# Ledger of designs, part 14: VHH binders against Di-N-acetylchitobiase (Ctbs)

Target 1, 344 residues: Di-N-acetylchitobiase (Ctbs), of Rattus norvegicus (Rat) (q01460)
Amino acid sequence: EDCPCSEASLCRPIRHHRDFEVFVFDVGQKTWKSYDWSQITTVAVFGKYDSELMCYAHSKGARVVLKGDVALKDIINPTFRASWIAQKVALAKAQHMDGINIDIEQEVDCSSPEYEALTALVRETTEGFHREIEGSQVTFDVAWSPKGIDKRCYNYTGIADACDFLFVMSYDEQSQIWSECIAAANAPYNQTLTGYGDYLRMGISPRKLVMGIPWYGYDYICLNLSKDDVCAIAKVPFRGAPCSDAAGHQVPYRVIMKQVNSSVSGSQWNQDQQAPYYNYKDPTGRLHQVWYDNPRSISLKAAFVKHYGLRGIGMWNANCLDYSDDALAREQTEEMWGALRPRL
Key: E = the ipSAE of ESMFold2; O = the ipSAE of ESMFold2 at other seeds; V2 = 0.75 times the mean of E and O plus 0.25 times the DockQ between their complexes.

## First folded at step 4 (VHH)

Design c02 (framework vhh_7nfr_2)
Fold by ESMFold2-Fast, scan of step 4:
Structure c02 (fold): chain B 344 residues (1-344), chain A 120 residues (1-120)
Amino acid sequence: as target 1 above (344 residues)
Amino acid sequence: QVQLQESGGGLVQPGGSLRLSCAASGFTFSSYAMSWVRQAPGEGREWVSSISESGGSTYYADSVKGRFTIARDNVKNTLYLLMDSLKSDDTAVYYCAKEGRYSHWTFDYWGQGTQVTVSS
């Protein structure tokens, strides 16, 4: 056994499941040393494998899970699925990982062989991991709503039944803009809640749903900014919609906190979307509008998680905060981690 | 390690054509939508075009629709942008971009860029 940790026990898979999940994504950059480990139950690794992160997470009783991605056309073949699963299990064993988070966000036609193949992949992956790694966790990332988001026709109930739980990516909710081509919140409160309502109405247990929160926002150039702060944006199509959030660019919370200080408007609160935004002027004189989530908007969503008994909460991604020793940055970072805890 | 390497830029006269290529490695190319994004001097990044994982769906900014064609070769792990009827306003550094996690459309990896200059 080639355990890279200071104690051999830290290479053993985490076998217990916590009643409340705090599921976080890490994209590398060594910021994990500054995370709030008193909350974290699972770290999904989207960056390069870091054995120090694995050892530390295990020392805190937290799982570390692989990223699972694959081309849907390839998984139609059951022999390919079996091979892919065997490779991922072997990798998890080699890296002392506690499972896999399947992150497939590809278009699927309801009548295509990929529809059944995806559900089969999730079921077979879960069976393989559970058999080969005792106590391992298999999860699947789903869109903010099961209602045809991004042309994904998935068997949501079948997938939920097949794996341990779903991480709901309740963000990027402007990926398809069917109405006015204007800047809006990344995760508007009421729209986000309708997505959870739809998952629940399908018969998916609240114990199968972990709420994903964005720790990033969108920065949109305003082609026109009205007196009522309506920011008209460029028409950038996505998967059949005439407009999308691709008209803007993503900014992590740490950048947003610095930009808001130089903003024209200061931070504003939009009551209809229950999200903060601000307007700023760039060096070329163009007006921008930035929509994001802050401790206030996150706390409202955490309250929903508690009220409806969801399995947990989490975010994309833990690296988005300012982990420097600056006093203001430290305060803002602590408030963001704290907002994930539903108030008692 | 994800790597994206653009080529094919250069100087061309208005009305001319260029073909950009992007060689991708370090990820399962056929599993991700790919895009071209450009940045003109002193301006922010402007999305130009995207192509779905299979190549079955393509999308274009209004400013380039009918003039540019995006294509991919999943066997060669290469993304292409065929640019016809080039205008001075197309002058920019063109970046190859991989679909990012943050948005089903935004980008987590970018190439180093290739300069396109349209001038008489």
Scores: ipSAE 0.000, ipTM 0.230, lowest interface PAE 11.2, mean pLDDT 89

Design c03 (framework vhh_7nfr_2)
Fold by ESMFold2-Fast, scan of step 4:
Structure c03 (fold): chain B 344 residues (1-344), chain A 119 residues (1-119)
Amino acid sequence: as target 1 above (344 residues)
Amino acid sequence: QVQLQESGGGLVQPGGSLRLSCAASGFRFSSYAMSWVRQAPGEGREWVSSISDSGGSTYYADSVKGRFTIARDNVKNTLYLLMDSLKSDDTAVYYCAKEGRYSHWFDYWGQGTQVTVSS
């Protein structure tokens, strides 16, 4: 209804589609004022609604989309699905949003009623949004591979066909560790690419895939750190796997950049995983190993996006960088945004 | 605001039993996996047990397997840990932990409840 923007036109939904998608997540804190708006095509909001962000994004021709989240048991009921969709469409209209990104990461058994219900939700949501909001965008967050990650048995081809495109969360790839319980990259290069190969082999068009990269890493306490930098981690099971990244904790890029400068090892490069890591000792004397992504590892992935003609790239999350006026922070932040651009 | 509040700790003799509870609020409890993590005096945090968002899958540290049972009530937004055959080595502060949305890591922790196993 009432437009909170300085120009009434900024409350109209974005209808223009870009050839290349740059799909970013925002979790609040007003850091969006410092993002690289020359690249962004979609902002997926995970924080409190910010009308200034919406107005600004629209002034740059970028979409702003709602978070879609619902319990799977509830969506088995088609009446519930219809009501949820109506509610989300009404909210998008009230907040002048350009669509919805569905973020459902719950376990699903292939034989359960939730399997078909999830695909139906995505299809019905897409139909509702497209009908009610001209040019609106409906997307769905999928795991780094369609091969049963985190016990999510989804109809990936059906979901891809139902929505505008998939945001592939090609991170948290240590959520289930079936091998040795050791620290490893959040998004190892070859494993990440194997996931995209799996989606493509299922018949999903590369134009339906947006590559999600992490702007955060994992900090693991080493129960033992070997001479060849193998960090043994606590055995924390997850969804049937004996070990997981829950043995560590997430750290945003801005924290990593400050910490690596004072680390014991300095930044190291692991050639097998094509990812940086470092070792540090905490104030209590415990050894830690941190795995992350930097402009080098991101550029390698951006090159894959370009070479295979994927729809685009994006990240979790734009707030992870240091947007202060510090000269080094600004340089590091510019390099991270720059790494998203597919290069030669 | 996410809130996790543990209760049910106390002093018990070796071989005894305790039931811990964690009351959760400020988030959709049924959409997240939940865990119990403990910290013994002078030691680091040790993961104890996890339960999937639906309650359909449960996982246990080798040190407690067969003695502890994790459960949840998604209607009451409550997580439980049933502790049988307690040993002196089980003495620790027990924390209720919420799984993070994307990384399946623990983004929120309760204040903890003290369990002391001593004669």
Scores: ipSAE 0.000, ipTM 0.204, lowest interface PAE 13.1, mean pLDDT 89

Design c04 (framework vhh_7nfr_2)
Fold by ESMFold2-Fast, scan of step 4:
Structure c04 (fold): chain B 344 residues (1-344), chain A 121 residues (1-121)
Amino acid sequence: as target 1 above (344 residues)
Amino acid sequence: QVQLQESGGGLVQPGGSLRLSCAASGFTFSNYAMSWVRQAPGEGREWVSSISGSGDSTYYADSVKGRFTIARDNVKNTLYLLMDSLKSDDTAVYYCAKDSRYSHWTPFDYWGQGTQVTVSS
């Protein structure tokens, strides 16, 4: 209710929609001052509310949306759903937000009451937001494929129909490794595209799909590194799969850029996965292999977005870049933002 | 704001037992997988155990399987690690870690301060 902006108009919700969505995640730390606001259409706030960010985003015509987080057991109750939606609408009004991005990634059994309850939550949330905040945007984060990823049995067509669009988290694609236990790309090109093909074959419109790319990679300790750069990883099972990316850890692009300069291999390109990787030795002498995305791999994915007429592109997360005043850091940051444009 | 606070560490003899707790606040606890990760002196971090948001699925490193039990209380927003048949190799700082997503135990977006477990011998 209280407008913290220098202009009262900046507290009004954004009502216009861009032809091409650029949907970015922010986890705090005030790095948003250095983002490429010429591209951004939506910022999803996954950190603390920052009224200065909200005012600035609105001054650029960009939406700022809430994180939608709720316990799945609670949403079976329709009275609870109504109360939660009313609370989130009130919060959006109080913080001058333009909508909500629902981030539910829990296991759901196909025969459970949560299956229907989740679709009902998305539908009711969208109806409530659209009614109470004209022009508001309700979105839902989905896995890289609708085919049982991480034991998430969701009504994907129902959810897509219910909300404004889906943000497809086309990353963490090694969460379940059913084949050989080796390090691989976070978002391999052909596998990523197969996921979009699966959504489209279900009857979901390309205008309902925003492609999420990672601005982070995975660092894996190699139990063995072959002459052909095959990195054998620890067998850490996950949700029925014998191996997973839990054998490694996430690293943001800013860390990768500093590390690749001192790596054993330098940056390599894997043609099969259309992704970069490198090998390095840690202080104890262990070999590591890091898989990530760079302007080249991102541009290839942006081209797919344009070719198939998807709603847009975005990333997890905007904080991953080096926003310091260092000349090399600025150049690398500009290249990463630029790669999101389907044609530069 | 997300906060994770471990407790229950200490000195124990080989074959003994300890119960670690992690009090969580600032997020919808039942929606996130939680993990225990340890770091022994001079070693890297080793994943120990994870539990799904509902508590229905649990996972263990081979080194602790059959000796440790992970549990959670979603009403009290507390994660537990029940450690039986402790060995000198279990000596480490134990960290409570929050998954950055609901269905995966890595990557972790928040870590506790750690609690020291020392198994004497």
Scores: ipSAE 0.005, ipTM 0.302, lowest interface PAE 10.1, mean pLDDT 89

Design c05 (framework vhh_7nfr_2; at its last look DockQ between E and O 0.77; V2 from the best seeds 0.00; counts 0 for: pae E 6.6 > 2)
Fold by ESMFold2 at other seeds, look of step 5:
Structure c05 (fold): chain B 344 residues (1-344), chain A 121 residues (1-121)
Amino acid sequence: as target 1 above (344 residues)
Amino acid sequence: QVQLQESGGGLVQPGGSLRLSCAASGFTFSTYAMSWVRQAPGEGREWVSSISYSGGSTYYADSVKGRFTIARDNVKNTLYLLMDSLKSDDTAVYYCAREGRYSHWTPEDYWGQGTQVTVSS
């Protein structure tokens, strides 16, 4: 009922549709005024609600959407599902939000009731939001590939049909390492593209797929580091795999940019994975290898997005860049936002 | 809201034993693998041990294998670490962690506040 914005019109739902999506995750920290609003179409609010962010995004014609997370065992119950959806719609109305991004990253067995319940949740959420909030957007976050990544046996075609589009998390692609336990790219180029090939081969329209790219990397302690830059990492299991990127530490791009110039190796490019990395030595004398994405690696993926007519591009997360007044930081941040433009 | 609360740490002599507990709430504990991670002063975090959601599979870092035992009680939503034959090198803050990865991971969703283990003498 009440509008916290300078004008009542800024609390009205965003109803227009954009030809190309730029989907941004915001986790707080008050950096959002410095984002490239010339590109942004959706802000997913994964931090605390900020009415100023909502008002500002609406002033730029961008949607703001809720974070949707719920336990799979609870959504098997249709009454619980309906109650949860009603609560989210009510919250979106109270906060003048334009929809919800459903981020359920839990395991699902193919034969379990959760398989069908998840699709039902997405469909019922979309129906509820579209009925109650004109022009609302309902999206669902999926792993970089539909092929059982992280034990997520989801009905991907049903979910894609049931919502406005999928945000494909094309990162954390070392979450299950079945081969040698070594540091590797967060989003290797060919592995990423293969995942989209798999989604498309299932019959999912490219207009239902937004490519999510990482604005963060992984910092791995090397148990040893070979002359060929092979960094052996600790064995940390994940969802049945003996090794994983949990041996590393997620690091935002802004931290990486401050470290790379004082690193042992400087920035290196891996041709096979089409991704940058560097080595450094910590104060205790241990060697580290950091893998990340930069304008070059991102531009290759943006070109793919354009070539295959995907719905758009986005990232986890917009707070990862350095929005300070530092001249080098400004250049680096501008390059990262600029890399999202698809190559013709 | 995921909450993990560790307890059972303390001061112990070399060769001694401790039993750590982690009370879990705000999520369906029985559907997640769980881990113990430790951090010594001035060092990065070190993975210690993991246990599958059912408790049927356990995994250990080489540095603790044979001395530490991980267990869980899915009725009480509690994770345990039994530490035997403690060494000075085991001195650290021990954290209980829900299987330490979602793609949209945040530290507050995955880690407890920690419990201090000090092996002195």
Scores: ipSAE 0.047, ipTM 0.433, lowest interface PAE 4.9, mean pLDDT 88
Fold by ESMFold2, look of step 5:
Structure c05 (fold): chain B 344 residues (1-344), chain A 121 residues (1-121)
Amino acid sequence: as target 1 above (344 residues)
Amino acid sequence: QVQLQESGGGLVQPGGSLRLSCAASGFTFSTYAMSWVRQAPGEGREWVSSISYSGGSTYYADSVKGRFTIARDNVKNTLYLLMDSLKSDDTAVYYCAREGRYSHWTPEDYWGQGTQVTVSS
């Protein structure tokens, strides 16, 4: 099969492993040459396939992996499951990819056939990729906590055992709000750490856990903004919870950095949640509160990753930063990449 | 790829009724909660109503409660909004929305193209 790279060796599978993972998601915005390739170990391609990205990543010794998404009800059928896996392996071979990141985030009842089928899918995918592509990597994206988040009753220990490692989506932690319907941090520090405690207590090795951090924030319309900066949000239920972050919308870091200095409040720090936020007024006069993560909040999490010996760190998503030549943008972007290194 | 197509909007007099439909494809419709969201000229988006995956639970914004009814047909992969007692304040583009994945979605996978509802006299 043909190789689109300048050298045939760049189409060969990546077989080496590094001591520390830096796992990035790319959504196809053609900014990838500006990523910090000194750190990256895996690029999950969630945008349109780009052979130039594949060649460039391989030239830097990084893996490039497929997006794995399939409906849970369909994979109950073992013949369909096997066919889907064969299709993904064939695609990875044709595109010279190094594995797959399975991103299934659908609800599962503990007593359903989907519970067992999901674990079987992860195991069979890992076995198929490892057999067919030497050195391949199979990963699975899990919620910030194993405690039934978003009604995802998954066999987390079985899935962790079945694949190379878990990418823990330590963000969207306001997806189910069981208390007051107010805006809050996307990834509150202590709540995030509690999630890892729960995964470890289940018996999952820290070497199976990569911490995912958000390079995006949430923008909420405030129905009311109190003197204490409490932003009441619309009641938007989600998977059994009466309130959720679906009352807001996701905003990439590059947009936040252009807005924060012209906001009504400027950047504020919430001590309890260890996260930054700001308030602004839109053109129609409505008040908003934006919660995000910055080098300060991310550095705290990177220190946790190093201290507890987790396998690595990563983010959704690498295209969220401003990769322009603007001097301020370059500094902000370098600080965000730099924050991923655990503080020693 | 998720595709949502709204229809059924139009011009109506105050007190009138409309039925909006949203045809869904590219995902397993019966496993996702669905919402209607609207945007009036010069306004931000406003959540209108949500319905659980089975249709067993429905939720409404205070501004539409008692006047609007959300429903779904999981066989036809269609979401509905029955709008009664329409007021001028209901004038907006109405969007059908699947609950986001929150973690790894794109904006195009969350919203349809919208259908215009205009209440005028």
Scores: ipSAE 0.015, ipTM 0.372, lowest interface PAE 6.6, mean pLDDT 88
Fold by ESMFold2-Fast, scan of step 4:
Order: structure tokens, then C-alpha cells, then sequence
Structure c05 (fold): chain B 344 residues (1-344), chain A 121 residues (1-121)
């Protein structure tokens, strides 16, 4: 396709490599005009293609990358992998994109042919993109820990070696609850850091790890709320675990901010998990407990990124904030973007 | 590209039965776990039931256990929810969802339009 930008140069792939990555996800709700472009180094497009977003990102020296998703059964076939890669490269060229973020979160058994096929897909995708689009970036989204999360048995060291870096999804850490069936933080501080420790101990360089932060929380209905704010949740099993975060539902930060000040408890801080939460009563009289991340919890994680020399930080997803012209909303939004900066 | 189309809802009296269907297209249905989720007036979305890729494992919310049965036909790319002994509390819009359990998803990509179930006399 011809260049849709005001300047032809804005359709050329970004070749500038920044030392610190700020990798953000956009789901296509036209809020991108209000993002903090002084920080962003990569935007992963998980909504519909928006040429205005691409042109603007390139004007800021930021990369725009495709979403890469494919069924695992199909990638066992090397001819299918070659065809899929050729199609994605062609799409990236047509949309003036700077690479691809591979988002495969499917279950893989350690002994299955998918185990080797997934590593081969990442390697072949990276080789194809680098060859066909000079300076392009290939990344892979991994779970908060390499230790069998959601029955994903992946060759993490092979995948890390194969691509430019890993985006670590340090959220949905209650997808499998093996302990008490109670509401908990989406990304508890110590548990999150243990995941990074696990990646590092297996030999993956900190320069291969970008920390993913949630800009959303979970709202759980409490079957019982104790005097110590322990919220018992419904037993919804997932991939062998008796309980999961499917007992609750996701809420974006913008909704949380409107709800928290009118809640029964107001915002509380849980020191063990280093995360905020609050309790509220719905219109039917049911008690809920919401766990989320705020500038305080995010700043603590950003400090870890800087201290251990990780490649960068990012979040799911940039559309979660309130981008209205309301003064309080604007202040809260600025604080959330600001919390990603290493301010040590 | 994911398309999910629910049908089979309607008005039924307490103790009655309904069979919901969800026609899936735009993805390889047989490789994904599927779920039914409902939303009652003024409530958030509540998970109802899930079924594994093969149909070998099924899971139910305590509120519907013993009354509802989830099933799938991988040849026809169709998900079913068989609802027996319906109660007024079952009144909701029922959505079928592609169970990805992916961290990076949006409702618009994975959820159908819904089918209304009303249990009342």
C-alpha cells in the first residue's frame, strides 16, 4: 500500500534502537493520541490496524509491531510455518510495521511435537523478519514464570535465544490457585520477582526480559469476607488447579478509579503482596474485593527493572486509563505513565 | 476473525428446560476450550461452565452443578448448554466464549452477541 502518512519517511521501518524499552499494547479504541509518547519505544497493535497510529508512532521514533497468533497444531508442519511467516512479513510491509509480537499462550506438553515446533516458529519468524525488514523486532510473550504456568511447557532459553527479547506477562498470576481459594493481587510483588529470578537462573540475560505491568485489576465476588479482609471466592478450576482468577472479572484502571473512593473500605494497601485492594458492595448487596496496581506498586516494580538491568518495562494495556479532559482523570493518568519511568 | 453466534434462549417457567447453541467460525474450534458466561441485569459477567478441547473435561459453577450440562460437537463446530430445572436466578444474557485463558485478549475478539434467557411465570 502507498504511504498514508503526511511524510513519506514515516512509512520507513524504525531502525533506531533505544537502550531502555517501553513496550505498550494498544487494543484499538483511538485513545493512542493521549499516550505518553516521550516514553514509548514499541506499540504492539492488538486491535484493528490504524494507519494514523502507525504514522504518529513513527514520528516519535517508536516501533509498531503486529500481533502474531497461530494454532499450535498447525506449526508442527514446517511448510505451514514458512507460509505463515511469509504472510506476516508481507502484512508488515503492507502496513509499514516494524516487526511482530508473538502471543502464543496455549498449553504445550513437554513431550509433544509442539514443544520443538514452537521454538522453531520463533527462530524462523525472527530470521524471516530480520532478513526481509532491516532493523525489525521480533518478540515473544511469556508467562510470569517459566515453571509450568497454565501447563505451558516451553523451551524458554531456546525461545529467548531465537528472538530479540521476551515480554514477560507479569499479571494474571492467579490463573492457577494451588493454595487457599481466596482473592489476591493480579501481580503480587514477591511472586512476580520470583518469576524473573527463575528466568535469570536458567541463563536468560536480563537484556532479554521486558517486565509487563497490568493496568487492570480483578473484581471478585466474596462468598465470605473475614475481619482480616480475606475474600473467599468461587472454586473455578483451570488446567489442574482447583481455583482460578476466572472466579472474578477484569476491570480497567479507569473503572477502578471511579469506584474506589465510593467503596466501603476505600483503597487499602496489602504489605505482603505490595498491592492495593478495596471492598465494595454491589446494588444487590453482594460484597466484592478488587485487587489492582497503582503508581506505588508499579514504581516498586520499575525500581526492580532498573536495579537488575532488565531490558525494559511495559503494560497491558494503554487503553485502560481515563484519557478524558477531567482534571482528576488527567492527574491519575499522568501518574500511571510516570510510574513506568525508572525514577531512582 | 473469531465469530460466535448464540441461539436457543427464550422465556421459560421455573423448573423448565432450554438448550442453548453456539455456532463457531473463524478459528479451529476443535483446538480451543469453550465456555458459557452469563450476565444478569445489573450484574457483572458470571462464569457458568467450561469444556476442554476434546470434550473430555467439563467444569461447572456451583450454582448450576447438577442442573446444566455443557457439550460440544467438533465436527459441526458447535457448543451447547443443556439447562434443566431452571430457576429465576438463571435469568441472564448467556454468551459463549472462546476459552483462551490468554492474558492478551479483548471481549470483542472472543465473545458472541449473547442469547437472552428469562425464567419467570
Amino acid sequence: as target 1 above (344 residues)
Amino acid sequence: QVQLQESGGGLVQPGGSLRLSCAASGFTFSTYAMSWVRQAPGEGREWVSSISYSGGSTYYADSVKGRFTIARDNVKNTLYLLMDSLKSDDTAVYYCAREGRYSHWTPEDYWGQGTQVTVSS
Scores: ipSAE 0.323, ipTM 0.711, lowest interface PAE 1.8, mean pLDDT 89
ESMFold2 (binder alone), look of step 5: mean pLDDT 83; pTM 0.856

Design c06 (framework vhh_5j56_2)
Fold by ESMFold2-Fast, scan of step 4:
Structure c06 (fold): chain B 344 residues (1-344), chain A 127 residues (1-127)
Amino acid sequence: as target 1 above (344 residues)
Amino acid sequence: QVQLVESGGGLVQPGGSLRLSCVASGFTFSGSSSYAIGWFRQAPGKEREGLSSISSSGSGSTSYSDSVKGRFTISRDNAKNTVYLQMNSLKPEDTAVYYCAAEGRYSHWTPSEYDYWGQGTQVTVSS
């Protein structure tokens, strides 16, 4: 890595606000030079810190924010919260970062002390960052719906009020399968939209919601694949549900694009879920079904963001695309970035 | 009850290789009832960093962080109920305590989302 801010302006925190957020995650794979910086307003660093990435993002007017991760049992103690916040503020200053994205996905019982402690952590973190770093941004990652997903009983309205906005993880929507144990879309269209409806009905402003899109899919082994492409999956329970996406595994878009060309079915479109899928045979002869998002499914969701006046859009994660100089890869990468722009 | 035990750490020169092993008990790496198993590391004064994961179901699909991609290889031996991390072309910045963890997911690489952890094994890359 280069750029220890020999140009002093590149070390200054971003202070301006954008009308439309494009919030992206980076996991430290050095692909960031190839991102669509004409769109990006915030990069959340979920990999190794890269000072060259920080300098480059700042040169494009984009924020770079820390990952916030902490054990819930520890945050019940207000002295611990104060210490953790002070450490994160100091780290943000040392790394020239523009804020923090809090990624807490642990189970919380509604009656537990963690319920109010989590809201207090978000409020205190936001107050500390805003006081110590002018123009800094504090955000929180929430599930695709506030309706008890993965046994997370959180004070969603309190958390939304406490921070700058919520990044809604509108993916991993098969983490708990209460119906038939079959392969399904990572982010089915209607189910995804009902999650946003739930947040809005709670009184959370659309200006507090950034839609998170998956740039990865799930690969499931089919115990049986029907003539109608219904893929029966292993019964793997998760947090009280009898079946889950743990029966499969995650695959990034770059792998999906190479695999779909050699698949048994080619890419298919499921109209009910408004998502693409395909079937392939592995080296042992077993049938698999892969569900993912493509420019078509993403564009439909981006249209919803514009129509309902949400704060913005983003994705997990920017490293999922093929940033090689191959012509087809470049075209596919351009289409995926382009799909984030609302077209209505 | 799930228990994980790491081994194979030690002192190695830059450019050298080590193979770490993680043996599981109360949890099997064969079949469709398992989540991902991952390798993490933590250097003094730094947060725990995700490096690699392997699905414990099906074919054992793998994922790698950029810092180790092409140098480290994760694999499993279902008969021995063991997950390995083969580390090649080691660099001084690879010096850390290495942990295996179970019952996690490929996305986020968030340590708090892994339910079971080993005790860790020290890797030191120095002259």
Scores: ipSAE 0.005, ipTM 0.302, lowest interface PAE 10.9, mean pLDDT 86

Design c07 (framework vhh_5j56_2)
Fold by ESMFold2-Fast, scan of step 4:
Structure c07 (fold): chain B 344 residues (1-344), chain A 125 residues (1-125)
Amino acid sequence: as target 1 above (344 residues)
Amino acid sequence: QVQLVESGGGLVQPGGSLRLSCVASGFTFSRTSDYAIGWFRQAPGKEREGLSSISSSDSGSTSYSDSVKGRFTISRDNAKNTVYLQMNSLKPEDTAVYYCAKEGRYSHWTPSDYWGQGTQVTVSS
């Protein structure tokens, strides 16, 4: 049998393009059964292929796209690019997928052959998918700003022109800390918005930009916590910056919600960054500061998406919420999905 | 010149355990945060899947994919320049070639460079 779904029509690629994109990432464990399918337009599968997920998403009119990953050194060779694209197209056909999301986050020197090779890969992938799978969608994950983040010298306008749209990873914005080595928001509001301003100023259409928000935060050990809640962090360098978010670790929203109740500070709001945070003591007595996003901070960003006419919104990742039958968990999960909806 | 060598694979029955080792040469685990060491797997006819990573920083921050969370544990021994993957409660669907790789900091799970042929893990009765 060619189609694993209960209805043969559910194996046909989604051909309709939505006016407003809600682009979500799934990393496995079948939590997808509890997602807000009234919003989702695309699911990017970053876990094991699940034919039930594919069938269900298609029953809701949502696309399911492959993860596109490759070592950058390999794509300099055009015959390698052609072979990789042919393999991905064949896999999409075999798994009844609607496209591919290319997730390349490697450092690229502006003068390297990888600079042009990356743009060529995106262009050739898009041409191949569009030719072989009618209505398929090819997208590319970009940093929160085109201004040299993480030493990624990419041809952002060329990549945007080559694919259907960019998913902007408006998170991990402390990957390079050029100022004080202190804990800060994963996606501070004004800094996040300047990234979109930068993409728009270089000539990229707002219809090419989908805003990615984090459903996770960062937990930092404080070497010192001041009376005004400044958390000094270890000096851990990254790609030329003296300090980075590698001084902490990522925590999903479901863990944050359980931990904030037992925190020293309770949930606090930082007005400058328009993001929530809290302080807690670990079992060894060390002070930690956690920065995250909540329905309030997400709704502010969703309003920006609507006001500037961006293509859509999405998040990393849909599995971060508590999908249990607990009443509080269900309320918190509903609020997080609801915060993605642009308001009038 | 950096090289990572995988070992510890083999045949086990469902519910069994294996510990994989990844030995580094050409660099030492240090306080730098410009990389992490990750474990990846690829089963026949399937996409390469990121499983777990451990940062090179002093914090030793770890992450796990949902498919292995609670069953697999990543750890490192800086004195031996080795990263381990302890795999418990193995299932037939864990059958794959397992790779370790030195990777940069990424927002999403992505495949990175790998070294050698990997180590084959087969879970069957």
Scores: ipSAE 0.023, ipTM 0.371, lowest interface PAE 4.9, mean pLDDT 87

